# VH-VL binders against Putative bifunctional riboflavin kinase/FMN adenylyltransferase (ribF): the designs that were tried, part 9

Target 1, 179 residues: Putative bifunctional riboflavin kinase/FMN adenylyltransferase (ribF), of Geobacillus thermodenitrificans (a4it50)
Amino acid sequence: MKVHEANQGLTLPGSVVAIGAFDGVHQGHQAVLRQAVERSRQLGVESVAYTIDPPPRCRFQGSRMLTTLQEKLDRFAVLGLNHAVVAHFDERYAARRVDAFIRELTALNPREVIVGQDFRFGRNREGDVALLRRHFPVRIVQTVCCADGQRISSTRIRELIERGEWEQSTVLLGWPLSS

## First folded at step 20 (VH-VL; from u5 with heavy chain Y102W)

Design y4
Fold by ESMFold2, fold request of step 24:
Structure y4 (fold): chain C 179 residues (1-179), chain A 123 residues (1-123), chain B 107 residues (1-107)
Amino acid sequence: as target 1 above (179 residues)
Amino acid sequence: EVTLKESGPALVKPTQTLTLTCTFSGFSLSTSGEGVGWIRQPPGKALEWLADIYWDDDKYYNPSLKNRLTISKDTSKNQVVLTMTNMDPVDTATYYCAHRPWDFFSGYPFDYWGQGTMVTVSS
Amino acid sequence: DIQMTQSPSSLSASVGDRVTITCLASQGINDYLAWYQQKPGKAPKLLIYDASSLESGVPSRFSGSGSGTDYTLTISSLQPEDFATYYCQQYYDYPLTFGGGTKVEIK
């Protein structure tokens, strides 16, 4: 898997791009990422995971990350992604952030962009998938729930870890807590 | 249409605990990326941020007031509650609640504000 | 904590004038800067976000510029309804902090 900085201007002749913070690469994230790998193979193009470092919530509560960046990238590689594009928060500017993001994605020539149900882009969630859809085909992957019907999320996994619920946190995560 | 409204006492005695409620409509704190913050403004003075709460129950407090502030939400009622202990006359201010959205990358500023509620702290 | 120094604290201007207000951050804030307008007895109103993006419904005579630590709000042709106090605010890092305000008055 090749790793790229978002600010380097990676260009591809075609791609399927999965977008997310992917903290922990838990089973819900894996559904999005595996879909990207599967669709890229069906379409004859390369798969890309577009991610951010650190995850926004973790920037202000530093030790709450489920994975280091390298651990996250290693997990992308295990899942079969061809590329990872990493956007570093401290290297990005808010000015015209929507336009900048669209330009970065456009350079990847995405045949599809894949996001989870909780994806938020821009300020208005009611229209933010529609904004992406003006530029790219967008596929939304269904929320993955555990056996008890609750959503799998990085927040829930962190809470289970804080409570000492190691077995359940490992089940939701789908990886060892210390690899 | 997004609206927010502050409610609570207009007058509080020194040392008492202030409880303010923000009731909002046009968005839900069950929705990813949604947040509500509290800001105050003493008469004739600048704005001061107090606390934020988000859809995932992340909370952030102004460290100069952190030991005095508690923020919580009731998503089913579309309410956010701010509690501030040990009130003093210097805490006399207009208190605002405001909407703050986040996207995949980061947060935006406060785009919708309540009308504010004046809280006077005096004997 | 990121300090926001706003200048001037007040100014007087006539209708039709070009007005500029500056905001200096104590460290780089990567364009995570907002400008608010506040009229007496009213809540602040968002004018500019992300340093240079106009909020919906805000007249095009308002513009934001700058980068790094230095940011500017410009009103290209002042109108009677623009007499207000203006605040900058950074949202790059916690605690969120505001500038001290700039009162724009009729000359």
Scores: ipSAE 0.676, ipTM 0.868, lowest interface PAE 1.3, mean pLDDT 89
Fold by ESMFold2 at other seeds, last read:
Structure y4 (fold): chain C 179 residues (1-179), chain A 123 residues (1-123), chain B 107 residues (1-107)
Amino acid sequence: as target 1 above (179 residues)
Amino acid sequence: EVTLKESGPALVKPTQTLTLTCTFSGFSLSTSGEGVGWIRQPPGKALEWLADIYWDDDKYYNPSLKNRLTISKDTSKNQVVLTMTNMDPVDTATYYCAHRPWDFFSGYPFDYWGQGTMVTVSS
Amino acid sequence: DIQMTQSPSSLSASVGDRVTITCLASQGINDYLAWYQQKPGKAPKLLIYDASSLESGVPSRFSGSGSGTDYTLTISSLQPEDFATYYCQQYYDYPLTFGGGTKVEIK
């Protein structure tokens, strides 16, 4: 798997791009990423995981990272992604942020963009995926739940870890807990 | 259309706890990316941010207020509640709640504000 | 904490004048800057977000510019309804902080 910095750019003749923070690469994230790998093979193009480091709001007090960046990238490689593009928060500017993101994605020439059901792009009035669909074909992957119907999320996994429920947290995560 | 409205007491005695409720419509705090913040403004003075709460229950507080603040939400009622302990006359201000959305990358500023509620702290 | 310094604290201008208001951040804020308008007795109203993006429904005579630590709100041709106090606000890092305000008075 090749790793790229978003600020150095990557241009591809075609791709399937999965977008997400992917903190922990839990089973819900894996559904999105596996879909990208599967679709890229069906379409004869390369798969890309587009992610941000650190995950949103993890650079403030509160949400702590489930994985280091390197651990996250290693998990992408295990899942079979061809490329990872990493956007670093400190290197990004708010001015015209929507247009800048669309330009970055356009360079990847995506045949499909794959996001989870909770993906947000743009502001409240522009909420959901509709803005992204104005530029690319977008596939939404449904929220993954446990057998008990509870949603798999990074927040829930962090709560389980804080309570010392290691076995359940590992099941939801799908990987060993990091030290 | 997004609307927010503050409610709570107009008068509070020193040392008492202030509880303010923000009731909103046009969005839900069950929706990814949605947040509500509290901002105050003493009469004739500048704006001061107090606290934010988000759809995933992440919370942020102004450290200058020495942990006097607690923010919580009731998603089923479209309400956010701010509690501020040990009120002092210098806390006399108009208190606003406001909507603050986030996307995949980061947050946006406060795009919709309530009308504000004036809280006077006096003995 | 990121301090926001506005200049001037007040100004008086005539209808039709070009008005500029500056906002200085104590560190770089990567264009995470908003401008608000507040009329007496009313809540603030968002004018500009992300340093230069105009909020929907805001007249095009308002514009934002700048980068790094130095940001500017410009009103290209002042109108009578623009009498208000203007605040900048950074949302790059917590705590969120506002400038001290600039009161604009119409002659």
Scores: ipSAE 0.628, ipTM 0.859, lowest interface PAE 1.7, mean pLDDT 88

## First folded at step 22 (VH-VL)

Design z2 (from y4 with heavy chain D57N K59R)
Fold by ESMFold2, fold request of step 24:
Structure z2 (fold): chain C 179 residues (1-179), chain A 123 residues (1-123), chain B 107 residues (1-107)
Amino acid sequence: as target 1 above (179 residues)
Amino acid sequence: EVTLKESGPALVKPTQTLTLTCTFSGFSLSTSGEGVGWIRQPPGKALEWLADIYWDNDRYYNPSLKNRLTISKDTSKNQVVLTMTNMDPVDTATYYCAHRPWDFFSGYPFDYWGQGTMVTVSS
Amino acid sequence: DIQMTQSPSSLSASVGDRVTITCLASQGINDYLAWYQQKPGKAPKLLIYDASSLESGVPSRFSGSGSGTDYTLTISSLQPEDFATYYCQQYYDYPLTFGGGTKVEIK
C-alpha cells in the first residue's frame, strides 16, 4: 500500500475512495473500507482510504486515539487498500477547507466515494453528504451493529476500554487492543 | 430548526452551587459531530467561554474555572447540564448554551444560541 | 492561550457609513475565526465563520477578511439595525477565546 500526504496531490486515472477518520479501524470502518476494495476490483480501478490525522479533537487529547497513525495505516494495508491519503489538520486553512478537500478528491478521479451513515462534511446539516454528491457519486454504507443490535463505534469502544471491558471492546474492534 | 433554552435559578447566594440545564431540539448529542457549549457574559462585559461537551462525551473546560465546572449530558432528554461551584458575586452574568458542530475533519463556531438566563449572585 | 485583541472598543457612525472592525490574534489561527453580532438583551448571532464565509440569512453588506493573525469585519453601508456590539472569536485551539467587543453606536 502506498501512503500519500493529501497536500502532495496524488493523481489517479480512476479510483474508489473511502473517507473517514477510521480511528481504530473497527468493524464498522472495515465495512466501509472493504466495500471500497470490492468496488474498486469490480470497476477495474484502485482503492483509496482518505483519512485524517489526528482524528477530530485528538490533537488536544493525544491519549484518546484508539490507534496511532501507523497502526491505522497497517490495518488499511491488511484490508487490501491500494493507497492511503492522509490529511493533516495543521496543513489546512479553515477558509478553504471545503475547496481543498474537493480538489484533493477530484485529483483521485473517483468512480465512487464511500462513506458511513454518520459521515459529516461541511456545515450543511440537511443532506450531510449533499455537497459531496454535487461533485462525486457517493455511496453510503449502513451502520454496523453488534449482536445486541447496538452500533459499533469508536466512541462505544473507547467507553468500554475506559470501563475495563476488554473482551467486549476487542470483539467490537476486530483487532488486538494496543497497550 | 435548531433551538436551545437555558433554565435554572435567577438568584444564587455566594458559596452555593449553580446548576444550569440546556434543553435543545433539532439535533441529538448521540449524533456524530454534535456539541454544546456554555458561554457567559457579565453585565456590560465581554463573552467568556466556559465549557464544551460533545457526542462522544469529550469535555473541555476554561482552565481559569476548571476546578469549579462540571459539564454533563443526558442524550435521551436532549439536555446538557453545567454545574459551577462556590459562586461569587463576580459570577453574576447571563449564561448561554450554544450549538457547536464538527465535520469529520475539524470544528465550526457556535451557530445557534439559546436566549440566555440571567444569574445574579448576591447575599 | 490565544488572546484576541479587538479594535476599536467602540465607534460612532452614521447610517450609510462603511465600518471596519479589526481582530488580532496572538498567534496564527489558520482562519478559524468567527464574528458575532449582539444587540442589547439578546443572544449573540453568528455572522461570519471561517474568517470570510457568510452565515446563511446574514445580509451581504457584512464581509470578513484577513488571514494569519489579522482579521477584519466590514459593514459596507451601515443600516439602523446594525448598531450593536460585535465580537470576534477563535476556534483554532482551546481554550476558545473571544475578543473584547466593539460597540457600534449612533453618531
Scores: ipSAE 0.594, ipTM 0.841, lowest interface PAE 1.8, mean pLDDT 88
Fold by ESMFold2, look of step 22:
Structure z2 (fold): chain C 179 residues (1-179), chain A 123 residues (1-123), chain B 107 residues (1-107)
Amino acid sequence: as target 1 above (179 residues)
Amino acid sequence: EVTLKESGPALVKPTQTLTLTCTFSGFSLSTSGEGVGWIRQPPGKALEWLADIYWDNDRYYNPSLKNRLTISKDTSKNQVVLTMTNMDPVDTATYYCAHRPWDFFSGYPFDYWGQGTMVTVSS
Amino acid sequence: DIQMTQSPSSLSASVGDRVTITCLASQGINDYLAWYQQKPGKAPKLLIYDASSLESGVPSRFSGSGSGTDYTLTISSLQPEDFATYYCQQYYDYPLTFGGGTKVEIK
């Protein structure tokens, strides 16, 4: 798997791009990433995980990362992604944040962009996915739930870890715990 | 339509604990990307940020207030609650709650504000 | 903490004047800067976000510019409803911080 900085101007002749913070690469994230790998093979193009470092608000004291960047990238590689593109918060300017994001994705020539059901893009909540769809074909992967019917999320996994619920947290995560 | 409204006592005695409730509509804190913050403004003075809480229960506090603040939410009631301990006359201010959205990468500023509630701290 | 220094603290102006307000951050904030308008007895109202993006419903006579540490709010032709106090705010890092305000008064 090749790792790229978002600002390096990577250009591909075609791709399937999965987008997410992917903190922990839990089983819900894996559904998105596996879909990207499967679709890229069907379309004869390369798969890309577009991610951010750190995940939203994890650079501030109130949030905790489930994985380091390197651990996240290693998990992408295990899942079979061809590329990872990493956007860094400190290297981005807010003034044209939507336009910069769209330009970065456009250079990858996506045949499909794949996101989870809770993905949020731009400021306008009512048009989050619709805003992205004005530029690319977008596939939404349904939220993955555990056996008790609750969704799998990084927040849920962190809560289980804090309570010492190791077996359940490992099941939802799908990897050994980092600590 | 996004609306927020602050409620709580107008008068508090020194050393007491202030509890303010923000009741909002037009968004939910069960929704990814949504956040609520508290800001205060002493009479004739500048705005001061106090605390934020987000849909994923992440919380941030102004460190200058030395652990006097606690923020919590009740998503089913569309409420956020701020408590501030050991009130002093210098804490006399109008207190606002406000909406703060986030996208995939980073946050936006406070786009919708409540009307504010004046809290006077006096013997 | 990122300090926001706003100038001038007050100014007097006439209807039709061009008004410029500056905001200096103590470190680079990568355009994570907002401008708010506040009238007496009212909550602040967002005017500009991300340094230069105009909030929906805000008149085009308001504009924001700048980068790095230096940011500017401009009112190209002051109107009677623009007499208010203006605040800048950074949201690059916690704690979130506001400038001291600029009161724009009728002359």
Scores: ipSAE 0.634, ipTM 0.863, lowest interface PAE 1.7, mean pLDDT 88
Fold by ESMFold2 at other seeds, fold request of step 24:
Structure z2 (fold): chain C 179 residues (1-179), chain A 123 residues (1-123), chain B 107 residues (1-107)
Amino acid sequence: as target 1 above (179 residues)
Amino acid sequence: EVTLKESGPALVKPTQTLTLTCTFSGFSLSTSGEGVGWIRQPPGKALEWLADIYWDNDRYYNPSLKNRLTISKDTSKNQVVLTMTNMDPVDTATYYCAHRPWDFFSGYPFDYWGQGTMVTVSS
Amino acid sequence: DIQMTQSPSSLSASVGDRVTITCLASQGINDYLAWYQQKPGKAPKLLIYDASSLESGVPSRFSGSGSGTDYTLTISSLQPEDFATYYCQQYYDYPLTFGGGTKVEIK
């Protein structure tokens, strides 16, 4: 798997791009990422995971990442992604946030962009994926829930770890807990 | 169509605990990216941020008031509750709740505000 | 904590004047800067987000500019309804902080 910084201008002749923060690469994230790998093979193009570092709000006041950036990238590689593109928070200015994102994606020439059901970009005014759909074909992957019907989320996994519920957190995560 | 409204007592005695409720419509705190914050403004003075709560239960508090504040939500009622302990006359202010959205990358500012509720702390 | 310093604290102006208000952050905030307008007895109203983006429904005479630590709100031709107090606010990092306000008064 090749790793790129978003500002370095990776260009591809075609791709399928999965977008998300992917903290922990938990089972819900894996559904999105696997769909990208599967669709890229069907379309004869390469798969890309577009992610951010650090994940949202993990840079503030004691919020903890489930994985280091390298651990996250290693998990993308295990899932079979061809490329990872990493956007760093400190390298992006708010005034340009939409334009930078669209430019970075456009260079990948995506045949499909794949996001989870909870994906948000831009203001909470338009439909959830409307901005992306103005520019790219978008697939939405349905939310993955655990056996009790609750959705799998990084926040829930962090809470389980804080309470010392290691077995349950590992089941939801789908990977061994990191040191 | 996004609206927020603050409710709670207009008068509180020193040392008492203030409980304020923000009731909102036009969005849900079960929806990814949604957040609500509390801001206060003493008469004739500047705005001061107090606390935020988000759809995923992340919570942030002003560190100058951290030991006095608790924020919680009831998603079924579209409500956020702020509790502030050990009230003092210096805490006399108008208290606002406001909507704050996030996308997958970062946050936006407070785009919709309640009308505010004046709380006077006096014996 | 990121301190926000607004200047001036007040100003007097006439209808039709060009008004500028500045906001200085104690560190770079990467354009995570909002401007609010507040009229007496009313809640603040968002005017500008992301330093220079105009909120929907806000008249085009309002504009935001600046970068890094230095940000400016400009009203190109002051109208009677613009006499109010203006606040900047950073949302780059917690705690969220506001400037001290700039009261724009009729001359």
Scores: ipSAE 0.627, ipTM 0.859, lowest interface PAE 1.7, mean pLDDT 88
Fold by ESMFold2, fold request of step 24:
Structure z2 (fold): chain C 179 residues (1-179), chain A 123 residues (1-123), chain B 107 residues (1-107)
Amino acid sequence: as target 1 above (179 residues)
Amino acid sequence: EVTLKESGPALVKPTQTLTLTCTFSGFSLSTSGEGVGWIRQPPGKALEWLADIYWDNDRYYNPSLKNRLTISKDTSKNQVVLTMTNMDPVDTATYYCAHRPWDFFSGYPFDYWGQGTMVTVSS
Amino acid sequence: DIQMTQSPSSLSASVGDRVTITCLASQGINDYLAWYQQKPGKAPKLLIYDASSLESGVPSRFSGSGSGTDYTLTISSLQPEDFATYYCQQYYDYPLTFGGGTKVEIK
């Protein structure tokens, strides 16, 4: 798997791009990433995980990442992604955040962009993916729930870890816990 | 349409604990990216941020209030509650709740505000 | 903490004038800067986000500019309804902080 910085320009003749913070690469994230790998193989193009570092609020006290960036990238590689594109928070200006993101994705020539059901981009809350759909074909992957019907999320996994519920957190995560 | 409305006592005594409720509609704090913050404004003075709470239960507090603040939510009722302990006359202000959205990038500013509620602290 | 210094603290201008309000951050904030308008007795209203993006429903006579630590709100042709106090606010880092305000009075 090749790793790229978002602002240094990766250009591909075609791709399937999965987008997310992917903190922990838990089983819900894996559903998105596996679909990108599967679709890229079906379409004869390369798969890309587009991610951010750090996750949106992990810069602040009380918020902790489930994985380091390197652990996250290693998990992408295990899942079979061809590329990872990393957008760093400090390298992005708010005034151009939408334009920069669209430009970076456009260079990848995506045949499909794959996001989870709770993906948010821009200000439009009625159509959270609508802005992306003006530019790219977008596929939404349904939220993955555990057996009790609750969503698998990085927040829930962090809460389980804080409470010392290691077995349950590992089940939801799908990987050994990081130290 | 997003709306927010503050409720709580107009008058509290020094040393009492203030409890304010923000009731909102047009969004849910179960939805990824949604947040609510509290901001106050003493009469004739500037705005001061107090606390935020988000859909994922992350919470942030203004450190200048010396751990006097607690923020919580009841997602099923579309409510956010702020408590502030050990009230003092200098805490007399209009208190606002406001919506603050995030996307996968980062946060946006407060785009919808409640009308505010005036809280006077006096004996 | 990121300190926001706003100037001037007040100004008087005539209808039709171009008005400029400045906001200085104590460190770079990468355009995570908002401008709010607050009329007497009312809640603040968001005018500008991300330094230069106009909020929906805000008249085009309002504009934001600047970068790094120096940001500006401009009203290109002041109207009687623009009498208000204007606040800048950074949302780059916690704690979120506001400028001290600029009271704009119509002559």
Scores: ipSAE 0.589, ipTM 0.848, lowest interface PAE 2.2, mean pLDDT 88

